# VH-VL binders against NAD kinase (nadK), part 249

Target 1, 268 residues: NAD kinase (nadK), of Syntrophomonas wolfei subsp. wolfei (q0aze0)
Amino acid sequence: MKIILVNNRFKENTEKKAQEIAGQLSALNVEVIIDNGLDEPYAGTVDFIMVLGGDGTMLRAARRYGQRAIPVLGVNMGTVGFLSNIEINELAEYLPLILREEYSLEARMMLEVAVFQQQSLLTRVFCLNELLLRSNSPRMLSFALEISGQKLEPYRGDGLIVSTTTGSTAYSLSAGGPIADPQLDAFIVTPVASHIINKRPLVVSPEREISLHLLEEREAIIGIDGQIKMDFGAENRVLIKRAPHPLLMVNLKAKPFFTSIDRSLQRQ
Short names: E, the ipSAE of ESMFold2; O, the ipSAE of OpenDDE; V2, 0.75 times the mean of E and O plus 0.25 times the DockQ between their complexes.

## First folded at step 17 (VH-VL)

Design PP3 (from II13 with heavy chain G56S; framework fv_ixekizumab; at its last look DockQ between E and O 0.87; V2 from the best seeds 0.81)
Fold by ESMFold2, look of step 17:
Structure PP3 (fold): chain C 268 residues (1-268), chain A 122 residues (1-122), chain B 112 residues (1-112)
Amino acid sequence: as target 1 above (268 residues)
Amino acid sequence: QVQLVQSGAEVKKPGSSVKVSCKASGGTFRSYAIHWVRQAPGQGLEWMGGIIPILSRADYNQRFKGRVTITADESTSTAYMELSSLRSEDTAVYYCARGHTWKTSHGYFDYWGQGTLVTVSS
Amino acid sequence: DIVMTQTPLSLSVTPGQPASISCRSSQSLLRDIGLNYLHWYLQKPGQSPQLLIYLGSDRASGVPDRFSGSGSGTDFTLKISRVEAEDVGVYYCMQALQTPLTFGQGTKLEIK
């Protein structure tokens, strides 16, 4: 059995704790690959992924491994967010169930983001929360949004967020988007500081394709999950689709989204 | 309670096809693999294949691959098994069963459908 | 394909007496984490199969403690310490280490 253990080397004691857990797993004849973010993602076959940390560490794990159809368990080591399932001090209690594969899964839709320069593919990335298009200057952006080839009226403002339902509690929320049930598959399209007052957030079928491009030359940025940035200009366009595979989140302990929503937002 | 309810018995001619349904209730459909097992009259159990609903992916016993198609419809919590080019030796009771895990290996079958008799006769 | 062989194929037991069924696999069903992917089912007359024992030795919910599973690797045993009338039916072992999943031939248990 082989497990990837994802941690954030810059958080207090996470590196030490990761080594302790790796030792516990090795004593059970589990092969452990530690991913602290410094090296390329492990490319080999793996049975399970354990994420030690908060929502940010889970976002990195989702981008690296979310398309491989591998169960991912969030283990909280401090601030409780939306993506952890068990606490670190409960791990020993749940480890037998993990080895026996006695857990359920929740699927979380991911975005597939393809950025083009003119007609050529520049890059393809996956994200769990959102894509942000934003101005990189004091000037507003003028940009076009197309949904499955249907052109909407042009946007003017600071930018646009295209999020998953999981991302509805992240930057989309502070930009005025709704909180969505993460078990739904949908895009949530939220304008950022729109100059056009009739531009409301949109909830869009996950089967749609979303396209963005600038209508005038401006300095802009594409942000992915608040952790990756790319320059974006008038020569670029981005295509956003539902990713081929959802993130497979492990559920060992009941943690209902709706009863914890205020507590999770307050504790973040 | 978790329950699997299958479609009714069918009588088919050789060369035709049959599609058996398996509706799950009382639990989370997408988290668990759904398996198909058949039993010819007076014979033992034979695994035909299974589907991983959360990934919409099916695995087949190669003895049936090419003739069997297994699908799932999450919106109705229903799995389907379609067997084509029927022969008289395909006469059997066809069961669906739920595995305890999301994938088609390692699973033990904790819930079974009532079975669907398919009779292939001219 | 992993071949599963059950013995005996038929068993007649006086009520209250023990019964034992053997299951042998052509390949080891034990992973290095200590788990055996071998499961046992009972099919009572006119019914669908039902799970009895999973992972070699764990009893399914609602299964009486007179049923026990033992063995490892390639050799497994199902024991009934005290056979009762409700235990009549056909017992199957199944390997789940790898696809295709495969069953033993079945062991028919009857009451004398």
Scores: ipSAE 0.727, ipTM 0.875, lowest interface PAE 1.6, mean pLDDT 91
Fold by OpenDDE, look of step 17:
Structure PP3 (fold): chain C 268 residues (1-268), chain A 122 residues (1-122), chain B 112 residues (1-112)
Amino acid sequence: as target 1 above (268 residues)
Amino acid sequence: QVQLVQSGAEVKKPGSSVKVSCKASGGTFRSYAIHWVRQAPGQGLEWMGGIIPILSRADYNQRFKGRVTITADESTSTAYMELSSLRSEDTAVYYCARGHTWKTSHGYFDYWGQGTLVTVSS
Amino acid sequence: DIVMTQTPLSLSVTPGQPASISCRSSQSLLRDIGLNYLHWYLQKPGQSPQLLIYLGSDRASGVPDRFSGSGSGTDFTLKISRVEAEDVGVYYCMQALQTPLTFGQGTKLEIK
């Protein structure tokens, strides 16, 4: 059995814990690869991914490994978030189940984000939460939103978020987007400080494609899950669609999403 | 309690196809692999294939040479097994079974359907 | 494919006496983490198979303690300490190390 431990190299406690867990797993004849984000993602086949830390670490793990259809377990290490399933002090208890592969899975839709320079693909990224288009100046952006070939009226504002339902409790929420059931597959399109006061978020079928481009020569940026940043100009286009594979999140403990929303949101 | 309820007995002609259903209840459908196992009269058990509903991915026993198609409908918690180009030797009781893991391998079958008799005769 | 071989293919046992069934695999079913992917099923007459022993030695829920599984690697044994009338049926071992999953030929247990 081979397991990847994903931790945050900037968090010493997660690094230390990763080493400890690695030792424990090795003693059980489990091959362990530690991914602290410094190196390229491990390219070989693995049976299980354990994410040590918070939501940010999970987002990184999802981008790096989510398309590979590998079970991913979020192990919370004292942080507040929505993406961890068990606490670090519970790991020992659930380890036998993990090794025996006796756990449930839930599928979380991911985004496939493709950024183009004219007709050339610049980058393609899978992400769990959202794509953000945002002005890189104090001036508002004018940009075009197209959904499945349907051109909407031009948007004017600070930016736009295209989020998964998982990401609905992230930046989209702060921008006034709805909270969505993580078990539902959908896009949430949330304006960021729209010039139109009554501009409402859109809930869009995962079967549709979303495209964005600027209507003027302005400096903008694209942000992905709050961790990837790239410049975005008038010559660029972004295409967003449902990723071909969902993130397989391990569910060892039932977590009542809706009953815990208030508590979780208050902690953020 | 988990239950697997299969469709009724079928009588088919050689060369035709049969599609057997298996409806699961009492558990989380997409979290477990669903397998199909058949048993010819007086014979042993033969694994045909399995599906991982959460991925909509099926694995097959290559001995069937592409004649088997396994699908799953999550909305109805129902798995299907279609066997085409039926032969007399395909006469058997077909069982669906739930694997205790999400994978098609490493698992044991903790719950079984009641079986579906498929008779292939001219 | 992994070939599973059971012995004997049939046995007749007097009630109260012990029974033993062997299952051999063409390759080791022992995973590096120490798990044997060998499972035992019982198919009683006119019924669907039912899980008896999993992972070589663990009894399924509701299975009497007179049933026990042992072995590792390529050699496995199912034992019944005291055979009862309700134990009549065909016993199958199955490997789940890799697909395709494969079964033994089955062992028919009858009462004398």
Scores: ipSAE 0.847, ipTM 0.922, lowest interface PAE 0.7, mean pLDDT 94
ESMFold2 (binder alone), look of step 17: mean pLDDT 92; pTM 0.951

Design PP4 (from NN6 with heavy chain G107S; framework fv_ixekizumab; at its last look DockQ between E and O 0.88; V2 from the best seeds 0.80)
Fold by ESMFold2, look of step 17:
Structure PP4 (fold): chain C 268 residues (1-268), chain A 122 residues (1-122), chain B 112 residues (1-112)
Amino acid sequence: as target 1 above (268 residues)
Amino acid sequence: QVQLVQSGAEVKKPGSSVKVSCKASGGTFRSYAIHWVRQAPGQGLEWMGGIIPILGRADYNQRFKGRVTITADESTSTAYMELSSLRSEDTAVYYCARGHTWKTTHSYFDYWGQGTLVTVSS
Amino acid sequence: DIVMTQTPLSLSVTPGQPASISCRSSQSLLRDIGLNYLHWYLQKPGQSPQLLIYLGSDRASGVPDRFSGSGSGTDFTLKISRVEAEDVGVYYCMQALQTPLTFGQGTKLEIK
């Protein structure tokens, strides 16, 4: 059996914990590959991915491995998150179930994001939470949104978020978008500081294709999961679709979604 | 409780096809592989294949290559097995079964349907 | 394909006496993590199969402790310490290490 351990080297205790857990797994004849983000993603066949850390570490794992149909378990290292399933101090208790594959899976829709320069594909990335288009200057953007070839009236404002339902509790929420049940597949399209007051958030079928491009020369950026940034100009467009495969999240321990929202929102 | 309910018995002529349904209730349909196992009269059990609903992918026993199609409809929590080009040797009880895990390998079947008799005769 | 061979193919047992069924695979079913992908089912007369033992030795929920599984690798045994009338039926072993999943031929248990 082969497992990838994904951690964040920038958390002081995470590297030591990853080695400790790798030792426990090796004692059970599990081959362990540690992914701390510095090397290329492991390309070989694996049975399971264990993410040590918070939601940010899970987002990186999802981008690297989410299209490979590998079960991914979020292990919380002491911070409250939406994407962890068990606590680090419970891992030993659940290891037998992991090895016996006695767990269920929850599918989480991902975005496939293709950025073009003119007609040439520049890059293709996947994300779990959202794509953000935003201004990179004090000036507002004027941009076009198309949904399955349907051209909406132009947008004018700071930008736009195209989110999954999983991402509905991230930046989209702060920009006024709805909270969505992550068991649903949908796009959530949320304007950011729109100058046009009748531009409301849209909930869009996952079968649609979403296209964005600027209508005038402006400095803009595309953000992916709040962790990747790329320049975006008038020569570019971006196409957003549902990714071919969902992220396969492991469920060993029930984690009620709606109760956790109330708890998180009340903390403010 | 998890329960698998199959469609009713079928009588078919050679050369035709049959599509058997398996409706799952009392659990999360998407998370577990659904397998199809057949049993000819007085004979043992033969695995035909299984579907992984969360991926929409089916694995087949090569013995049935080209004749069997296994699908799932998540909106109705129903798996289907279609067997084409029927022969008299295909007369059997066809069972669906739920694996304990999301994939077809390493799986044990903890829940079984009641079986569907398919009779192929001239 | 992994071939599963059961012996005997039939048993006739006096109530209260033990029974033993052997299952041999053409390839090892033991994975390096210590798990054997060998499962046992009972098909009672007129019923669907039901799980008895999984992963070589673990009893399924509701299965009496008079049923036990043992063995590893290629050789496995199902034992019934004291046969009861409700134990009649056909017993099958199944490997799940690789597709196609394959069953043994079955062992018919009768009361004499």
Scores: ipSAE 0.698, ipTM 0.864, lowest interface PAE 1.7, mean pLDDT 91
Fold by OpenDDE, look of step 17:
Structure PP4 (fold): chain C 268 residues (1-268), chain A 122 residues (1-122), chain B 112 residues (1-112)
Amino acid sequence: as target 1 above (268 residues)
Amino acid sequence: QVQLVQSGAEVKKPGSSVKVSCKASGGTFRSYAIHWVRQAPGQGLEWMGGIIPILGRADYNQRFKGRVTITADESTSTAYMELSSLRSEDTAVYYCARGHTWKTTHSYFDYWGQGTLVTVSS
Amino acid sequence: DIVMTQTPLSLSVTPGQPASISCRSSQSLLRDIGLNYLHWYLQKPGQSPQLLIYLGSDRASGVPDRFSGSGSGTDFTLKISRVEAEDVGVYYCMQALQTPLTFGQGTKLEIK
């Protein structure tokens, strides 16, 4: 059995814990790969991924490994978030179940984000939460939104968020988007400080494709899960669609999403 | 309690196809693989394949040479097994079974359907 | 494919006496983490198979303690300490190390 431990190199406690867990797993004849983000994602086949930390670490793990259809377990290490399933002090208890593969899975839709320069693909990224288009100046953007070939009226504002339902409790929420059931597959398109005061978020079928481009020569940025940033100009286009594979999140411990929303949001 | 309820007995002609259903209840459908196992009269058990509902991916026993198609409908918590180009040798009781894991390997079958008799005769 | 071989293929046992069934695999079913992917099923007459022993030695829920599984690697044994009338049926071992999953031939247990 091979397991990847994903931790945050900037959090010493997660690094230390990763080493400890690695030792424990090795003693059980489990091969362990530690991924602290410094190196390229491990390319070999693995059976399980443990994410040690918070939502940010999970987002990184999802981008790096989510397309590979590997069970991913969020192990919270004292942070507040929506993406961890068990606490670090519970890991020992659940380890036998993990090794015996006695757990359920939740499929979380991911985004496939493709950024183009003219007709050339610049980058393609899978992400769990959202794509953000945002102005890189104090001036508002004018940009075009197209959904499945349907061109909407031009948007004017600071930007736009295209989020998964998982990401609905992230930046989209702060921008006035709805909270969505994580078990539902959908896009949430949330304007960021729209010039149109009553511009409402859109809930869009996961079967549709979303395209964005600027309508004027302005400096903008694309943000992915709040961790990846790239310049975005008038010559760029972004295409967003449902990723071909969902993130397989391990569910060892039932978490009542709707009853815990208020608490979780308050802690953030 | 988890229950697997299969469709009724079938009588088919050689060369035709049969599609057997298996409806699961009492659990999370997409979290567990569904397998199909058949048993010819007086014979042992033979694994045909399994589906991973959460991925919509199926694994097959290659000895069936592409005659088997396994699908799943999450909205109805129902798995299907279709066997084409039926032969007399395909006469058997077909069982669906739930694996304790999400994938088709490293699994044991903790729940079984009641079986579906498929008779192939001219 | 992994070939599973059971012995004997049939046995007749007097009630109260012990029974033993062997299952051999053509490849080791022992994973590096120490798990044996060998499972035992019982199919009673006119019924669907039911899980008896999983992972070589663990009894399924509701299975009496007179049933026990042992072995590792390629050699496994199912034992019944005191055979009862309700134990009549066909016993199958199954490997789940790799696809295709494969079963033994089955062992028919009858009461004398």
Scores: ipSAE 0.845, ipTM 0.924, lowest interface PAE 0.7, mean pLDDT 94
ESMFold2 (binder alone), look of step 17: mean pLDDT 92; pTM 0.953

Design PP5 (from NN6 with light chain L101F; framework fv_ixekizumab; at its last look DockQ between E and O 0.87; V2 from the best seeds 0.67)
Fold by OpenDDE, look of step 17:
Structure PP5 (fold): chain C 268 residues (1-268), chain A 122 residues (1-122), chain B 112 residues (1-112)
Amino acid sequence: as target 1 above (268 residues)
Amino acid sequence: QVQLVQSGAEVKKPGSSVKVSCKASGGTFRSYAIHWVRQAPGQGLEWMGGIIPILGRADYNQRFKGRVTITADESTSTAYMELSSLRSEDTAVYYCARGHTWKTTHGYFDYWGQGTLVTVSS
Amino acid sequence: DIVMTQTPLSLSVTPGQPASISCRSSQSLLRDIGLNYLHWYLQKPGQSPQLLIYLGSDRASGVPDRFSGSGSGTDFTLKISRVEAEDVGVYYCMQALQTPFTFGQGTKLEIK
């Protein structure tokens, strides 16, 4: 058995814990790869991914490994979030189940984000939470939103978020988006400080494609899961689709999403 | 408690196809593998294949040489096994079973359907 | 394919007496993490198979403690300390180390 431990190199406690867990797993004849984000994602085949930390670490792990259809377990290390399943102090209890692969999975839809320069692909990224288009100045953006070839009226505002249902409790929520059941596959299109006061978020079928481009020569940025940033101008286009594979989140411990929303949100 | 309920008995002609259903209830469906095992009259058990519903990926016993198709409908929590080009030797009781792991490998079958008799005769 | 061989293929046991069934695999079923992917099933007359022992030695839920599994690698044994009438049926071992999953021939247990 081969396991990747994903931790946050900027959090010393997660690094230390990763080493400890690696030692324990090695003693059980489990091959362990530690990924603290410094190196390229491990390219070899693995059986399991354990994420040590919070939601941010999970988002990074999802981008790095989510397309590979590998079970990913979030192990919370004292942070508040929505993406961890067990606490670090519970790991010992659940380790036998992990090794025996006796756990259930939850499929979480991811986004496929493609950014183009004219007709050339600049980058393609899979992400778990959202794509953000935002002005890089105090001025509002004018941009076009197209859904499955249907051109909506031009948007004016600070920006736009295209989020998964998983991401509904992230930045989209702060922007006034709805909280979505993470078991539902859908896009959530949430305007950010729209010039139109009553501009409402859209819930869009995962079967549709979403495209964005600027209608004026202004500087903007694309943000992905709050961790990737890139410049976005009038010559760029972004295409958003459902990723071909969902993130397979390990469910060792049942977490009642709806009953814990208030508590979780208050902690953030 | 998990229950697997299979479709009723079938009588088929040689060369035809049969599709057996297996509806799961009492637990999660998409998170565990569903397997198909058959048993000819008076014979032992033979694994046919399995599917991971959450992935839509199926593994097959190559002995069947592509005659078996296993699918799953998550919306109805139902797995299907279709066997084509039926032969008299395909006469058997067909069982669906849940794998206790999400994978189609390294698992054991903790719940079984009641079985579906498929009779192939001229 | 991994070949599973059971012995005996049939046995008749007096109630209260012990029974033992052997299962051998053509290759080791021991995984690197120390687990044996060998499982035992019981098919009672007219019923579907039911899980009896999994991972070589763990009893499934509801299985009496008179049943025990042992062994590692290529040799496994199912033991019944005191056979009861309800234990009548066909016992199968199965490997799940790799696909295709393969079963032993089955061992028919009867009461004398």
Scores: ipSAE 0.549, ipTM 0.817, lowest interface PAE 1.4, mean pLDDT 93
Fold by ESMFold2, look of step 17:
Order: C-alpha cells, then structure tokens, then sequence
Structure PP5 (fold): chain C 268 residues (1-268), chain A 122 residues (1-122), chain B 112 residues (1-112)
C-alpha cells in the first residue's frame, strides 16, 4: 500500500507530526510519500491521500491530486474547517479501517478552468472552491458572462465568483452568495460589489459551460481557491466547466454539515 | 439495513439481450462497488464484473467483455447488468452483490440480491 | 486469473462433529500490510450466498463462533467446530486480491 501525506511545510508542528505518522505507517509496511508543496506532485500509483492541516492544505491537495480518483482524508490539526473528517489525535484509532478500506466516500465537484489568449490555451487548472475574477486597480471592471452560449447583460463591478457548492462557504459567502449543500453539484455565480443592482447570485446546472471576458481594457486578476493568481486582460477569455472527476473525500467519522455550519464559520 | 432487490425472472431466446436491475436501499449507494455473479444450474459461482458508482466506471471479467455492460444510476440507487448475444449456456441465476469498499478490487460481498433467473431457450 | 481449488468437493458430517474445508490459491493472497484477501461464503439450499468469513479469519456479522477461518498466503481453511442442521449448503472461497474475482469450485456440506 502507498499513501501520500500532504502537509504545510511552513509549520514546524505539522512537519514533526508528518514524520511521526510516516513512521507509524512504515511500521505497517505502508510506503509513504510526503508532499510538503516543494516538489512536483507525485506521479506514481497511490492508494490513499492524507491531508494534515486545515482547509487550505486540502485545497492544495485537491488541485494536485483531485483528478486522479484517489481517496483523500482530511485530518484536522487544530482549527476545525469544512474539509476535515477526523482529528489528528484520532488517527491511530481509525488507521486499521483505512488499511482495511472500511470507509465511505463523498464526491465533491471541482471546476476545470481554462484560460485563453485569443484562441490559444495558456493554462488549465482545477479548483475545489472557486474562481475569482477581480479588478487589479481602483477602477471597476466591465465584463461579459456567458452560460452555455447565452449572453447575460454586461456586468460592472469589482468582479465575479464562480464557485462549487463546496466553495459556497468560502469567498462566495462573503460576497453574498448562498450556503449550499456540498452534496449538490452546481455552479454558484456571485457578483462582487456589482454596480448593477439586479445582478443577483445564480445557481447554475453543473452541465453548463461558463465563459468570462473583459469588455474594456483593464487590469484584472483570476484567482483560484484564493491561492493562485493569474493576470487577466482584454485579450483573455476563461472557460469554466465541471472537472472530469470529483474530489473523492473519505468519511470515517460522521460530520453533519448542517448542524456544524455556525461552529465552523465562527471558529475561524 | 442494506437490501439489494433484483428484477424478476426472464425467459429469452438465443441471440437476444437481457438487462437485470439491482436496487439498493438502506445504505449509501455511491460509496460501494456493485458486483455481478452468476450461477448456472448445478454449477458454482462466476464473477462477471462490477461497477464503481461514484466514478461510473465498470470492470469486467474478460470472459464476458464484449457481451456484458454494467451501469449504475445514482438517482435511483440502481445498478444494471446487460448481457447480449445470449446463448443457452447463459441460463443461470444472476446475483448482484455489494462490495465492502468503493473500488472493484479488494472487496468482500457483505450483501447479496435475491438472484434473477434468466432462462435462454427457444 | 488466480485459480482457487477447494477440497473436498463434498463432505458428509454427523451432527455435532467438526468439519474442515481447504482452499488453495495459485498465487499468494497476502498483502504486505498483513491482510489476506480470501473470503468464505455459504449458500444454503434455495438461498443467495452469504458472507461467513472475510480477510481470511474475520467472522461476518451474525455468524456463530463455531465457524472459524485460518491460513495465510496460498493455503486457507474453514472450520466448523460442531456442525448443525442450519450449516448445510455449499461453501465457496473467493479471492479478492485482484480482478477477476475467482471462486473455488464449492464444497457441499450434508448431514449424515
């Protein structure tokens, strides 16, 4: 059996704990690959991924491994978020179930984001929470949104968020979007400081394709999961669709989403 | 309280196709592989294939590849097995079974359907 | 394909006496994490198969403790310490290390 441990290299406590867990796994004849973010993602065959840390570490793991159909377990190391399943001090208790593959999976929709310059593909990335289009100057943006070829009236404002239901509790929420059940597949399209009053958040079928481009020359940014930034100008277009594969999240311990919403949001 | 309920017995002519359904209840359908096992009269058990519902991906016993199609419908918690180009040798009871894990390897079958008799005769 | 061989193919047992069924695989079923991917099923007359033993030696829920599984690698044994009338049927071993999953030929257990 081969397991990837994903940790945050900037915290000494997580490094020491990752080494400890790797030792425990090796004693059980489990091969361990540590991903602290410095190297390229491990390309070989892997049976399981453990994410040691908070939601941010899970977002990185999802971008790196989410399209590979590998079970991913979130292990909380102090601050409870939306994407952890068990606590670090419970891992030894659950480890036999992991090795015996006695757990369930929850699928979480991901976005596939393709950025073009004119007709040329510049980059393709995946994300778990959201794409953000925003102004990179004090001036507002004027931009076009198309949903499966249907052109909406132009947007004006600071930007736009296209999120998954998992991302509904992240930036989309702060911008006025709804909290969505992460078991649903959908796009949530949330305007950011829209000048046009009737531009409300939209909930859109996951089978749609979403396209964005600027209508005026302005400096803008595309943000991915709040962790990756790309310059975006009038020569660019972004196409967003459901990613080919969902993130496969491991469930070992019941974590009811609805009864935990207030605690998870306020404990941050 | 997991249950697997299969469609009723069928009588088919050689060269035709049959599609057997397997409806799961009492558990999380998408989390577990669904397997198909057949048993000819007086014979042992033969694994035909299985499906990973969360991925929509099926794996087949090569002895049946080309004639068998296994699918799943998450909205109805139902798996299907379709066997085409039927021969008299395909007369058997067809079982669905739930694996204990999400993938089609390393599974043990903790729940079984009641079986569906398919009789192929002219 | 991994070939599974059961012996005996038929077994007639006096009530209250022990029974033993052997299963041999053509390849080791033991992963280095210490798990044997060998499972035992009972098919009672007129019924679907039911899980008895999984991962070589673990009893399924509701299975009496007179059933036990042992062995590792290529050689496995199912034992019934005291056979009862409800134990009649056909016993199958199955490997689940890799697809296609394969079954032994079956062992028919009868009461004498």
Amino acid sequence: as target 1 above (268 residues)
Amino acid sequence: QVQLVQSGAEVKKPGSSVKVSCKASGGTFRSYAIHWVRQAPGQGLEWMGGIIPILGRADYNQRFKGRVTITADESTSTAYMELSSLRSEDTAVYYCARGHTWKTTHGYFDYWGQGTLVTVSS
Amino acid sequence: DIVMTQTPLSLSVTPGQPASISCRSSQSLLRDIGLNYLHWYLQKPGQSPQLLIYLGSDRASGVPDRFSGSGSGTDFTLKISRVEAEDVGVYYCMQALQTPFTFGQGTKLEIK
Scores: ipSAE 0.673, ipTM 0.856, lowest interface PAE 1.9, mean pLDDT 91
ESMFold2 (binder alone), look of step 17: mean pLDDT 91; pTM 0.946

